# Miniprotein binders against o43075, part 23

Target 1, 293 residues: o43075
Amino acid sequence: MNALNKIPFTRALYHFSRFRSFTTSGWIMSGHNKWSKIKHKKSANDQARSLQIGKLSQGIILAVRQEGANPELNMRLATLLESAKKISMPKSGIENAINRGLGTAGSEGSQVHFIEYEAMHPSGVGLIVEAVTDNRARAASSIKHILRNHGASLSTVKFLFSKKGKVEVNLPPEKRDSMKFEDVLDDAIEAGAEDIVNRPKEYIDEEDEGEFLILTEPSSLNQVAHHFRSKNYEIKDSRLIHIPLEETAIDVPAKDSVREDIQKLIDDLYENEDVMFIHLSILNSHFLPILDE
Short names: E, the ipSAE of ESMFold2; O, the ipSAE of OpenDDE; V2, 0.75 times the mean of E and O plus 0.25 times the DockQ between their complexes.

## First folded at step 15 (miniprotein)

Design N4 (at its last look DockQ between E and O 0.62; V2 from the best seeds 0.00; counts 0 for: pae O 2.3 > 1.5)
Fold by OpenDDE base, look of step 15:
Structure N4 (fold): chain B 293 residues (1-293), chain A 101 residues (1-101)
Amino acid sequence: as target 1 above (293 residues)
Amino acid sequence: SPEEISRLQDKIWELYERVMKLRDEIMELDREGVSPEEVRQLEDEIRRLYEEILRLIDEIERLQKEGLSPEEARELRKRIQELEDKVRQLEEKLRELRTQS
């Protein structure tokens, strides 16, 4: 099969024509790094910073537990360490998180659990809420309480999604002015990617997100991430995600009451210390913000 | 006791995690085209287990608010054990399928 037939060129361009000028205030942040969401909370109070550090710590623990402590081999860890550096996370906190991930932290290292909560909102929007916690009972109670406050309930919703790899990249710094999207596409094809989207700068947090979102088969995630790294791309994120199936995904208009309701739910979930990532069965929510028009 | 409810909650969420993992592994086998009929049967069994786990989660939370009697606690422990046994059986079936492929 011609490698060109795998990446639907037409999808990347067609989606942008529908998105008007983005005001940063109204993003349904499906598929975004939670620390970006917290960073933009105006209350840069000690509590927000503490929450960010806590969430990065949990992310580091999980990344290390899953793929080891070597950032050269663990691209997810590498991205988390860069995020930690960016927010000036204490080195001791990073080291402690790595050690907890390795299970080498002393007796105080409560076992950390990764849990995916599946929920259905009354609107028909399905949610997968990724949580990392050392206390399952607390996390469950807290997340379920938030879901209930928004009328959502635990339900099987994974059938609404396809599991994929996601790599977010920026152009190599030395090639920012010379490299075109077509060149990035060629690199994505060579890497064995399934799809690539060139996201407008207006739709990304330039600090924490990549301009190019690359989708992969789950088994190809690491290979694709390493390929882009070897070509000196800046890797902003590398993870497995749940992509909404087009057949069952909800198309939520920008001014729909459903959007406002879902946004409030997502905001409340991201304020929870244990919540790491949220997937929505909303059309294109994995690569584009649902815009507040 | 609050401690007993906490233990039951920990166990049911452990089962939830195991079922989620099992589901993901079965979905991978399906994607690989391994034993399509056996995979479909496992998917159906996993779906049923998942729904049963969700029901138990809701029941435990209800009982956390209303109070948990010793009799209710015994019944919940029994149901959780039955689920653990089912999950273990599915995990073994999955291992068998992987060794045959």
Scores: ipSAE 0.157, ipTM 0.628, lowest interface PAE 2.3, mean pLDDT 80
Fold by ESMFold2, look of step 15:
Formats: structure tokens, sequence, C-alpha cells
Structure N4 (fold): chain B 293 residues (1-293), chain A 101 residues (1-101)
């Protein structure tokens, strides 16, 4: 983008103060655009672990294909490997995924495709559904079926979003008691980041979520992520995301019933083995839960 | 046959991905020094191809449920090939536009 569209770091503090207005709708129950609620049933727990391992495998395959197998150079891979360790994913599964990403002889499985399906929900909420699959027709048919069951349909919606880099970090362990937000902000500015958000502690529920969310231009993602790693921060996540445009995003207080309907759609989509992530045109949905009632 | 329908579905969804990639490349294109009229022509053609892809997706699914005759399969393959030719032409045109700029 040109220089006129660049957001100064002083707006990071403004955006930080505004994220609290999103949570004023209450916190009777907490939810995310991820799996958190699927793990509450016994049959869902077995299905959830198997599904989570499968999705991590697909993510590793794609990350290796895109940027190689060296986690010191491939920060996306590094964060995926940490997630795999936390759920005790078998080492043989990890190694198979890496070999499939490299395309080496003896690797198992077919070609993996990264696909973004764009859809619109009847409420006016746009969705970008990221999928990684070795069977294009199966994934597409299944995702389209789920969308139809919720009244949604394929539609071009990417104009509702801005593509950004996202780095999620925790403070360096040795400096956890001594560092302030202003120190992290200084490091973000030095790294060339565009924005920083301090995530409310009650919303740090997933293994890839950090105390601070650093936003970057897409081309600066790796540079910013490595800068924070060089400062001994714990990197929780590093990837490209679609952030809802504030001008067209659906706001919480006016659309409470919409949030519940969207959460049901998202839950069904995430139960699909090929679905990796879902971006929504809901205000602040990239760092706060959709359903928090 | 089920194998024929599966191949048709794979191809049409591949074309979906290619058309959406073209749309993304136009959205990310540095517009300085690029003909606005040429960009609009690309956007219009992409929109038209996207609509046709969605229609074919729905038709293939309907014929899968109702049964696909050899004549219907041949007609579908012809329409998909014509669509792929247009997608390839746009991919070339965008490549030329990016090197010109």
Amino acid sequence: as target 1 above (293 residues)
Amino acid sequence: SPEEISRLQDKIWELYERVMKLRDEIMELDREGVSPEEVRQLEDEIRRLYEEILRLIDEIERLQKEGLSPEEARELRKRIQELEDKVRQLEEKLRELRTQS
C-alpha cells in the first residue's frame, strides 16, 4: 500500500482501548472461531484429538511446501511444531507430514491444495474459509453443503477484509516481571510492525494465542516474527490472516442472535477435516471471540 | 460414471481456484502506470467466469443425482474446456499487464 494508507503506531493505543467495547456484551460464556467447545464431550474429545492431529499434519505439509523444512527459517512451521508437541502428536506423523511437504521419495499421500472458499451468510457476515485438502472435489462439496445448511452461499467477499500478517507473542520468560506494554510497543516499532493489540487475559484460550498480537504488512511478516524471536519472545503464532474492515464489519450489540447463528456455522465447518481457519467480517473477530454471551 | 463426474468436479473446482487467484492478483496489482480500462475489462471477464463456474458446479451436482448420460458428459466437458481456455487467456493477459507495468 502507499504511504497514505499506513496506520501510525499511535493508533495502536487507540485500537487497544476500543477492543474492550467489543466485550461489553458480556461474558456468560466464552467462545472462539476455533475448537474450544468441541472438546466438552467424550466422543467429541476422541474425534477432536484425531481431527486436530489431522489438521496439524495438513498445516505442516503446506508450511513446508511454502517455505521449507527448517523451523529456524520457517516461523509458521515452528509454531505448528510447537502446537503438535502440546497435543503429543506422534513424531512419526510429524516426520511424514514434513516429508510430504518436501515431496521426497517415500513420502505418503497425494498433492495438498490450499484453497480459500468465500461465502456470505444471510446476516450479511462474509466468510473466508481456508482449507487444505488432498481431494479438491470432496472438500468443496462438503464445505458447500455445510454452508447451504446454514443458509449461506458461495459469494465473493474478500473486499470486506484486509490481508495482514499476524504475530502472536508472549514476553520473554526472563523479563516477564520487568517488561511493560510500552517495551513491547517499542520492540514492535523497531521491527516495522503496523499495529499491536494487548489481548485480554480471559481471551487467551488457545495454544496459538499470545499476550500480544502484532499486525504487519503481509510482506513484513517474517521480518517482524524473526525480530521478536531475536529478542527472546515466545512466538505463539505467525501467519497471514484476513482482518475484517471496520467500515463494513458487523458490530456485536446490534446483532446478538447473529453471533449464535454464526457460531453454529463455524462449529460445523471446523468439524470438517479439510477446514483450517475461518475469517469473518465481524468487528474485532481476529482477536476476540464471536460468542461471549 | 462416478469416476467421470469426480473428474469433472475436480476440474471445475480447480477453475474456481484459478479464477479467484486471478481476482486476488488484480486486487493486489500495483495500479500506478496500469491502464484503468484494461483492469476493468479483466475484472468484468473474471466476474462473468466466476458466475459461469458457479452455474456449472450446480449443474454437475444436479446431474450427479439424476444420472449423467454420455451426451451430457461430453457437453459438460466441452463447456469446461471452453471455460479453461478463457481462464488461460486471462492468466496470460494479466501476466503481460504485470510485466508492462
Scores: ipSAE 0.697, ipTM 0.883, lowest interface PAE 1.2, mean pLDDT 79
ESMFold2 (binder alone), look of step 15: mean pLDDT 82; pTM 0.802

Design N5 (at its last look DockQ between E and O 0.69; V2 from the best seeds 0.00; counts 0 for: pae O 2.3 > 1.5)
Fold by ESMFold2, look of step 15:
Structure N5 (fold): chain B 293 residues (1-293), chain A 101 residues (1-101)
Amino acid sequence: as target 1 above (293 residues)
Amino acid sequence: SPEEISRLQDKIWELYERVMKLRDEIMYLDREGVSPEEVRQLEDEVRRLYEEILRLIDEIERLQKEGLSPEEARELRKRIQELEDKVRQLEEKLRELRTQS
């Protein structure tokens, strides 16, 4: 078999083609992208720096516990440290988080727990809420309370998803204007990636989003991420993700009230310091904005 | 009393995590060497454990608001221990199935 069989270009084309085919007109779609960027920038201005630092600390603790404290070997840690530098997280806070992950003498705080809470919203949208916390009961009670406030409830929903590794990348700086999709595809094939998605530039809005989303088998995540780093790509994110299965994913129109209801729930959940990431059973939510309004 | 409620909540949510992990293990179980009847039995047992966990979560939450008597605490501890024993049994059964496959 040739290497092209390992990366289903047809799948990437299907996602892109289907999205374009479902738009009512090109003019409306262009306006939605512009509005989404304005909304996201405004939300970033309202974020509390203390909350961001706390979540980075919890992420570092978990990453170190899972794969060690060497960022040369632990790509998840490497990306978290880059994010910490960007928001000027104090060096002492970073060191404390690493020590807590190692469990070394003199570290402060309890061990952290990685927990996935599964829930269903009344609209039929399933949620997987990832939390990292040193207080299991507090996190669970708070998250359950937020869910109940929005009419959602604990329910098993993982069957609506497929678990994958995700690497978000930007092109190497020295080759930004010269590289084509085919070049990135070749690098993805060489790395052993499962799939590649070209994210439209107007949808790159968060700091952990890249021009290309590389999908991997979960066990290959670190290997693939290191391969792209060795080629001087900018690694924006490297993590496990739950991708909605197309057969059961909810296709919610861009201006429907259900999208607004889900966004309100998501916003409340992200205000909780223990909530790290939220996966939704909404079509294409793994590479397009949750609300493209 | 507040400390005891906190310990009960921590334990039941730890059991939630273990049951969801069991559900994942069954969901991704390589079915080549396992009968459909055995898989259905495992799925049914996990479902029953999950439902009991949800009931206990709700009951502890209610008693936290109304006040937890020593008798109610003893009964909750007994139910949680019985639940954990069942979880341990199922964890061992799945471990044995993975090694024999």
Scores: ipSAE 0.682, ipTM 0.883, lowest interface PAE 1.3, mean pLDDT 79
Fold by OpenDDE base, look of step 15:
Structure N5 (fold): chain B 293 residues (1-293), chain A 101 residues (1-101)
Amino acid sequence: as target 1 above (293 residues)
Amino acid sequence: SPEEISRLQDKIWELYERVMKLRDEIMYLDREGVSPEEVRQLEDEVRRLYEEILRLIDEIERLQKEGLSPEEARELRKRIQELEDKVRQLEEKLRELRTQS
């Protein structure tokens, strides 16, 4: 095991030191599933639930398409199925989503597409908008309209990002009082993770998010996720993400007008039925809410 | 016709997805046996294709509002076909590079 891939202990500590200076304001992190964000909209109305179910269905379709229908092998699928259970998603809906992911869904033949829309905001913030849609042209038109309403335009922005695996975990319930961050760090190193961040509880939704965010090489995502699962960690999320490059990432202060503008844009994008996930070229936006002071 | 615009839109977004895949494939390409210059050339070509796709998307959307003449439709079909040919060539080139590594 090449010593060079050791999670620099210094980076974990450095992130922890930055966390203490941020006051928790309810600002939406980049890299949240739309369905989790919809849950935070206090209007738990039937429409919000329907939208959540729709997003979970799309997520399940995509997860199955990418890594198969076995939740023991597909950790992302397992996580989505647990989320579906939590919101009491109908079993038939889950089965239909799995079948659509397998391509075995009957004649209603609307091919589901996964598309990443790239955009630049006038602030210089780049966006990657992940969409899952059966109608690419509709999705594109709608997303582009939202972008334009906020002055953003389609642009190449992936150069502002690095693709990584993300695993979010909570401590094993039986070890919550006994395990320390150091123990989790050791497990992350053993798993072959690239980095780990301990997120303060005040910055996470305990229902949908993990206290520990583990970053991996894209190819190692499943291995790392399975390793944590084998150690009885609660897996809250497992996915590929785009993390902002530190060199080009925008540091958006908590009280910056840019933050408010970007938040409004993100909110409008997440209202779109096809939008699943948004990545921002904002520093630390992949693991921290852009905190209001 | 609205149907023609829809076809052009479907085609351009298909190409968008293909170019996005190409970009990802280039980014994760095992660079063993591939020169850095070849990689840069591929990246530049993919970028150009992407920019052209974005222009076509905007143009199709404009024409969707203004109306599409038969001449404009023919020109768009031609440009999309040329783009598709370039995308196909890049896809093949990447396959060749992967098999040679």
Scores: ipSAE 0.093, ipTM 0.580, lowest interface PAE 2.3, mean pLDDT 80
ESMFold2 (binder alone), look of step 15: mean pLDDT 83; pTM 0.825

Design N6 (at its last look DockQ between E and O 0.03; V2 from the best seeds 0.00; counts 0 for: pae O 4.0 > 1.5, placed apart)
Fold by OpenDDE base, look of step 15:
Structure N6 (fold): chain B 293 residues (1-293), chain A 101 residues (1-101)
Amino acid sequence: as target 1 above (293 residues)
Amino acid sequence: SPEEISRLQDKIWELYERVMRLRDEIYELDREGVSPEEVRQLEDEVRRLYEEILRLIDEIERLEDEGLSPEEARELRKRIQELEDKVRQLEEKLRELRTQS
């Protein structure tokens, strides 16, 4: 069975022709790292930086809890540590986050919890809100309050999604001028990826996101990420995600009131200190911004 | 089975919603007819149930990723049923308090 039949080639290229110039303000994308979003919304004040550090800490805690504290085996952790270094996060904060993830919390002893809150918006858009918190009751109350303010309610919505691995990569610096998408595709196939999307640079934060988004089976995530790393790709993200099922995903047109409503909801959720990641049952929301035309 | 995980998730989220409604209703309760002590007891009980539900959510999510054994499924069903019973009791108690005020 030809490996080529697994990657639906046709989807990645065709969607880009409709993408006019995105101003950063209109991006309804599920699956952004909260710290990147915070960087863009909150100008260079100490509060924004503190919040970014907090989110990276939470991310490190979660990554360590899920896959251990070895960055060579835990590619998500490796990526987070690079992000932490980039923003000059204090080493003590990184070490504390790792220790909290290992359950060897130092003196502040608060157990950190990972919670996925599931919600349905009145538009029919399902949300999975990933939260990392040391106070479950506070997190749930706050998240529920935000959901309510937007008419959303807690509901089982995982059936609207498929769990997949996501690896975001940039080309090897030494090959940026010579390497083509076809070469990246070959590497993705060799790695055992299911799909690959080449995202236009205008649709990514080049600092925090990868030009190429590779989808994998959940069990293959680390293998695929390691394969790309071994080929000197710059790994920007590596995580499990919830991909909307096409059969039930909502196609939200660019000028739909639903989009504005969902964007406001997402924005308010990402302002919450405990919220890490949001998945939407919106078509292609896992790899493409929902365009404001 | 994935079907069993889905059923457990449906039930635990239902309980989550019910407990959150209970919490909201307790906060909205006209305190003129209810002792402050009874209100505090209800709040504490609702908080405990909420924390138990969240623990079960985390456990179900973990088992979704790791795989759910028949024994684990049976235990989760039992724990969920115990929570359902407690939630019902609180709902009844709250109804009684509202009718007395």
Scores: ipSAE 0.031, ipTM 0.336, lowest interface PAE 4.0, mean pLDDT 80
Fold by ESMFold2, look of step 15:
Formats: structure tokens, sequence, C-alpha cells
Structure N6 (fold): chain B 293 residues (1-293), chain A 101 residues (1-101)
């Protein structure tokens, strides 16, 4: 501790005990073939450009509310701003979204509410549904209706989860063929990450999912994300999430009707315009799909 | 009237959000070891408020379908106001405990 550069003893034990590669038996409930066929995801429609801008605006509002308006300190915001640039989102729309996230928008029509609805499915699976809405009563009523249609009910379930930072990355383009998992693991350790998971290609369904999922303490999210960006990794996503606690997470066998029931529920919830994210108390649900095709 | 039911629903769901935030803040105080006996008492009160809020949500939804009399509206407004007063008192108590730590 004097003049020596040391990794803290607690951090060293953390990295040794928590870093692992994705394996067939440790991370997949029944086998690769079942998971490689799962293509269930939110229904995709051809979207008008203005709808894409609206989705990015809601993301920016949330990111700013959670971590502030400085992209150098808020990697989630930085990633969203890069996405907004790719689709040429108007600068005025970006500024408005940032102001709404800070709470500086004062007009009646500009106020948004950030709500986490907590619910329990009859199977014992807990849900946290994150919503962003300008109409509290409408959002709450529609989400409650969807939950009721599937036999779920409002219930406190946050104790089934742990809040963590998540960084999704792809390998640096120039090093894609030369880098090994061990190199990525070394980079994660240097960044101060809590865990790393190598996601099989067949389980990458969304644009914001990467080849590697890096888990962090919430306060370390931006530090870890910046480290990977400085190493020329492609940052696919960077945000705070709720991860199921392994001690209480539901372990659902393949082809179980519970998987189908839950998938139908989350599909219906995601069709609601106010719903942004859904977290489930299903083992490994933060990086694997829950339904086999 | 439909407008009155909509205002009642907006208020009760606002109270839902506030109670869930109180639950989260109490969890943080518990993790920090702040006043264990006071934390336990606050947890019990928040649980009771949460349960009452859920009951009111269901009752307002039922009355939306069946129609809301002026007398029923008055009783709901009274119950919601009493809940909001309790929520405000807890919010102030937590603010005081946070500044002490």
Amino acid sequence: as target 1 above (293 residues)
Amino acid sequence: SPEEISRLQDKIWELYERVMRLRDEIYELDREGVSPEEVRQLEDEVRRLYEEILRLIDEIERLEDEGLSPEEARELRKRIQELEDKVRQLEEKLRELRTQS
C-alpha cells in the first residue's frame, strides 16, 4: 500500500472466484442445441424513422436520470448518443431528451415518469418491468391488465435480484482473428469487472447484445466501459440491470410449459409502448433466452 | 365522472411509486446498518401502506366499471389523502435519518 501498485486483496479474490468461461453444463440448463434454436424476441415491425427517434429519446431520458448528462461519466448515454448519430437524430431532439432526463423540462406535456412495476407469476418467477411514460394511469392500467391476463399479480419481488452494471462488447475489429478469450479475461480483470460471460453466437438476438457480457458493480460501470472502449472493443450496450440471485432463481427445464407461458407474457409486455426493460428471476435470464424454438 | 376516476388513479399510482421508493431507501439504510430498530418499524409501516394501496387500486378499478357515486368518490379521496399524509411523514422521517448518517 505504500508506494507499491497493488490490486486489493478483496478484488483479487473477487476476480479469481467470479471469472469463468461460458460452458455447456454450467450455463446452459439442458444443452446447446435447444438454446441455439430459440429466436423468440419482441415482435419486429418496419418502423418509421420517427419511431426509432422516439425509442432513442426514451433511452436518453432514462440514462440521464440514472447517471447524469455528462457522456464522459455516463457510458450508457455515450452509447445512445452514438446510436442517435447513426440515424441522424435531430440535435434539438437529443437536447430535449437530455433536459427531460434532468427534470428541467417544465411544460405539462413534457413530463415523463420512470416506474418499476414488480410482479409475481404463478410459477414463482418474479418480474421487474421498467416503464417510461407520460401517462401514469394509462401505463399502470395496461401493464396490470397484461399481468392479470397471464395470471400474474403485483407483488414485491426486488429482493430476488441484485443490481449490477452490464457492458456488452464485441472484439476489436482489427483483432477479431488474433484475440482469445484469455485476452478478453485479462482486459476484464484490468478494468475491475466482477464477471465475464462469453455468449455463444446463436444466443445473440438483439443489436445491443455482444459476444461478451461484462458484469460490474454499479459504481464501476462507466470505468469498466471506458476501459473496453480504450482498448478498441465495440461497445454494444452499457447499462444498469437487475440480475436474478442464483440462490432464488427459477431453474426451468427445457420444453417446460412455464417457459412458453413466461415468453408469451414478456412478448405482450414488450408490445406495450411504455415498457422498456423486463427482468426475470430465471436462472441466467440476463444473457440467455428462456424459450427453446 | 370519468375525469374524477382518472385523477384518483393517477394519485394512487403516484403513491405506489413513492412507497416503492421508500422501500428501496429503507433497504439502503438497512445495508448501512442505520438504526436497526427504526428500520424494522419503517419496513412494517411501508408494507402496510403498500397493501392498502393495492386494495385501493383494485377498488378504484372496480368502481370504474360499475360507476362512481359522489359519496364513494368522497370516501376514496379521504382514504387517498390519509395515505398520502402517511407517505409524506415517512418520506420526511427517511430524509431526517439520511442526514443523520
Scores: ipSAE 0.659, ipTM 0.882, lowest interface PAE 1.3, mean pLDDT 77
ESMFold2 (binder alone), look of step 15: mean pLDDT 83; pTM 0.813

Design N7 (at its last look DockQ between E and O 0.72; V2 from the best seeds 0.00; counts 0 for: pae O 2.9 > 1.5)
Fold by OpenDDE base, look of step 15:
Structure N7 (fold): chain B 293 residues (1-293), chain A 101 residues (1-101)
Amino acid sequence: as target 1 above (293 residues)
Amino acid sequence: SPEEISRLQDKIWELYERVMKLRDEIYELKRRGVSPEEVRQLEDEVRRLYEEILRLIDEIERLQEEGLSPEEARELRKRIQELEDKVRQLEEKLRELRTQS
C-alpha cells in the first residue's frame, strides 16, 4: 500500500488556504533553484552572471561524478543542462564541466569536493549548507565566516531533518489545459512517490521551478523522475533534499525578526561561490516560501 | 605557518566529508533494517566522531587567528591522526556490515 494512500488529501489543500500574496521579494526557500534566485537578484551584473555560471559548472561536475555524463540516465544533470541553456552558459564551459566531472579533462583540475556544513542559528533554526568546492579550506573558512557574522555556529543538526528525494515537474506542454491535479497524483502514485504538493504559480518561478513538487524515498528518486519524464512531464529539478521534521521544525511567522535574520544569512550564503543549496529546519521550507502575512 | 594551518584544515575537512558519508551509509542501513543494534552502535560512534571533528575545526580556526605554535601544530596533527584512525575503523565496520547483509 503506497504511502500516498495514507496522506490525507486535506494536507495539501489545507496549506493552500494560508497562502496569501507572495511577493517575489520574499523568502528564499530551502530547496529552491539557486540559479534562479541569483538571476533575479543580480541578472544585470556581470559578476552575478559569473557567479551563476560558476555554480552551474560546479553542479554539473558533481552531477557527472555521481551519476555519469548521460543526461538520459542522470536526471539531475539534465536539469542542470537546461538551467545552463536558460542563462546562455557558454558551450565550452558546459563541456569543460562535464569533462572535469568525468576526470578526463587533461587539466589536472583540482579535485572537486561536496561538503555539507551543518549549523545552528541562535533562533534554533538548523541549517545544512551544501557546498561544492575545489578548495576545502577556503570554502570552510568563507562559509564559517558568513555563519559567524549571523551568530550561527557549526553544529550537528541533521537529526532535525529527513533525507528525501525531490522531483519538481510541470505538466506536459500538450496537456497543460487538460490534465488535472488528480491525474498528476495518479502518476505520482504509479511512480512510487511518497508525497506530492501542487504549488500555486504565484509561489514559484515558472521558468526554473516546477508546479508540482514530488517527494520520494531517496532510493526511488531516479525511478520517479524517469517515470514522470517518460510521461512527458517537464522536469525542473531532481535531487536529494533534507526535509525538516515536523516535530522539531520551527514555525517562523512571516513578520518575525527571525525570518529577517535567516533571510539575510541565506542571502549571504548564496552569494558565496561554493554554496550550492541550503536546507532549513523551518516548517514547510522545502516546498513553501515563508510568506509575509 | 599559514601553510600548516591550511594543511590541517584540509585534513580535518576531509575527515568531515568521510564522516558525513558514514552517516549517510548508516541511514541507508537503518532504512533497510540491517542489524539494528550494530547500526545503532555505529551511529553513536559516528556522532561522537562528528562532534570531535567540529571541535577540532573550531580549534584550528581559533589557532589560525591567534597563531599556531609548533607544539600546537604537533598536537593538532596527533589529534587528527587519531580521528583518521577511528574513521578508518568505522569505514571498515560498515563495509563488513554491508557485505553480510
Scores: ipSAE 0.076, ipTM 0.574, lowest interface PAE 2.9, mean pLDDT 80
Fold by ESMFold2, look of step 15:
Structure N7 (fold): chain B 293 residues (1-293), chain A 101 residues (1-101)
Amino acid sequence: as target 1 above (293 residues)
Amino acid sequence: SPEEISRLQDKIWELYERVMKLRDEIYELKRRGVSPEEVRQLEDEVRRLYEEILRLIDEIERLQEEGLSPEEARELRKRIQELEDKVRQLEEKLRELRTQS
């Protein structure tokens, strides 16, 4: 089966060009994940570091829950541990997060719940909201309240998506001027990736997102991520995601009121402490923001 | 009473998670072509459970704002228990279908 090499280079360029055409005339808000929004709202060094540690802790818990505590076998965890080292996260905090992911937290540790809430916005856009929480009732009630405030409601929408692996990478800084997209494409093909997308740097938060987004079968995620790491790429993110199916994805033009409504909903959801990731049934939303300045 | 409402909400949202997991497992069996007639029956049953879960979620929220009487709490517990019994039956059915495949 040749599923791993199903999308040619010309299709990648087509999607990139078409998406930019839809977003170049509108306004864009940088970043779509919880961590990017936290950085834009930070007020003091101690508070910013505490929020970064919290984000890493949630990520570690999830990665361990999904693939175990061995960083040699769990590339997502390995990447998160590298990030934790960069910000000098205490080893006790790292161990606590690992134990919570395994369900072996200390004598006072709360059980952590990983929940995907599925909802539909009045525009017909489906949402999958991933949450990590130690209080199921609080998280669910808060998220449902936010959805209701925007006219959205709980609804089964997972059929609008396909589950894929995502590896986001940057070239090593010293090689960024010399390596071409074709070199990255060759590496992606060798790794067994399904697709690669090159994102303009002005539309990503370079601290936690990569210029190249590599898509994989879910079972191949760790092997693909390891391949890129072995070639000295900087791994910015490695995780499972829900990608909108193109046949049912909503095309949201720039300056459309739906685009503004959805952005406000996303902003409110990301302000919730339990929300980790949001997936939308909007065309190409897995790699570009739906709003662009 | 706030602690009781929180406990009811925790349980109904646990059942939400279990029903969504059942939905996912049924979709996988459907994709593999396992027992198409039985899978369609399970899809219908899961849809009905999901709709009842949503009704209970909304009712608990309403009673949270209005106050929960002892009678209303007893009724909710009964409905949630009946729902959980059905979820357990479906979980067992899917486990058996998975092992037969």
Scores: ipSAE 0.672, ipTM 0.886, lowest interface PAE 1.3, mean pLDDT 77
ESMFold2 (binder alone), look of step 15: mean pLDDT 84; pTM 0.828

## First folded at step 16 (miniprotein)

Design P0
Fold by ESMFold2-Fast, scan of step 16:
Structure P0 (fold): chain B 293 residues (1-293), chain A 101 residues (1-101)
Amino acid sequence: as target 1 above (293 residues)
Amino acid sequence: SPEEISRLQDKIWELYERVMKLRDEIYKLDREGVSPEEATQLEDEVRRLYEEILRLIDEIERLQKEGLSPEEARELRKRIQELEDKVRQLEEKLRELRTQS
């Protein structure tokens, strides 16, 4: 079991303790796709529905660009296609998005760009904004305006992060009451994962969040995700993320005014049509409940 | 600085006039019908307008580092944001016209 050296029991317990909070506040999560938040506006606003479909289309383009068009080999794409079916996205729209990701959809497809914008907030929190756009100047202009409205500016911040894969999973339905954390840990070790975090049920607030968060090396992402699927786990999400380095990450307490300021910035960024994901240099931001209701 | 502020104001006004002309052209074609070639030409003009807006944003940022006051910069950025909002509205109208064919 060479994988046992990659997942120390002490580290797993540490992550569980850090994830478990006594605050009654909501969440902020690095690598979190808050496009799912737009669902709450669906019944009240046709524009929110249009934005949701647009974001889903952009997500499919991005997933295909990064890992190819085969859902069996690309778990992020498989998850997005499932979400597209649940909201009844037209099949032609799904096919067009896949073709654009491959660069086969005429002149429009050939102009699609994946861009990461790096920025620094006055609080010292660095952020990486992942965007997919067919108009680089529009994306840059609108994102700069949003950043400036919140006092943030473009700055190199990748040195504050480490690139990792993450897989969000739920227990197999037939084993929900019989499987223990140790059993999930064993499956993660067998898969070659680097770490595992158990998310308490009260902190699962997004459709792409699972009971367990599994961290991997970037190159091992699909291998680990496929292993969990083969064990009949429900895959909620599978993607690359930027994890804050502990040495430079900022610890943002629940009562800090910085928490509210960062939340407002994130909300405005996710309302932008080109923005897909945001990564924050906040200590343990993938696991901390900082998001306002 | 005063001369550079004046130049930026003139450039913003020039872009505003181009946006209004583009709006009139798009809404005229909405009534008369639009060909794929005409739609492509209008989409190219939208792209060029966004490129000019981005250049103005970069120019203001450069001037702020060279001593432009925060108040003057904020006023210029507000006017550019208004232009960007108008260009975005026209881009959305063009997408609607394109998908109806």
Scores: ipSAE 0.005, ipTM 0.489, lowest interface PAE 10.4, mean pLDDT 75

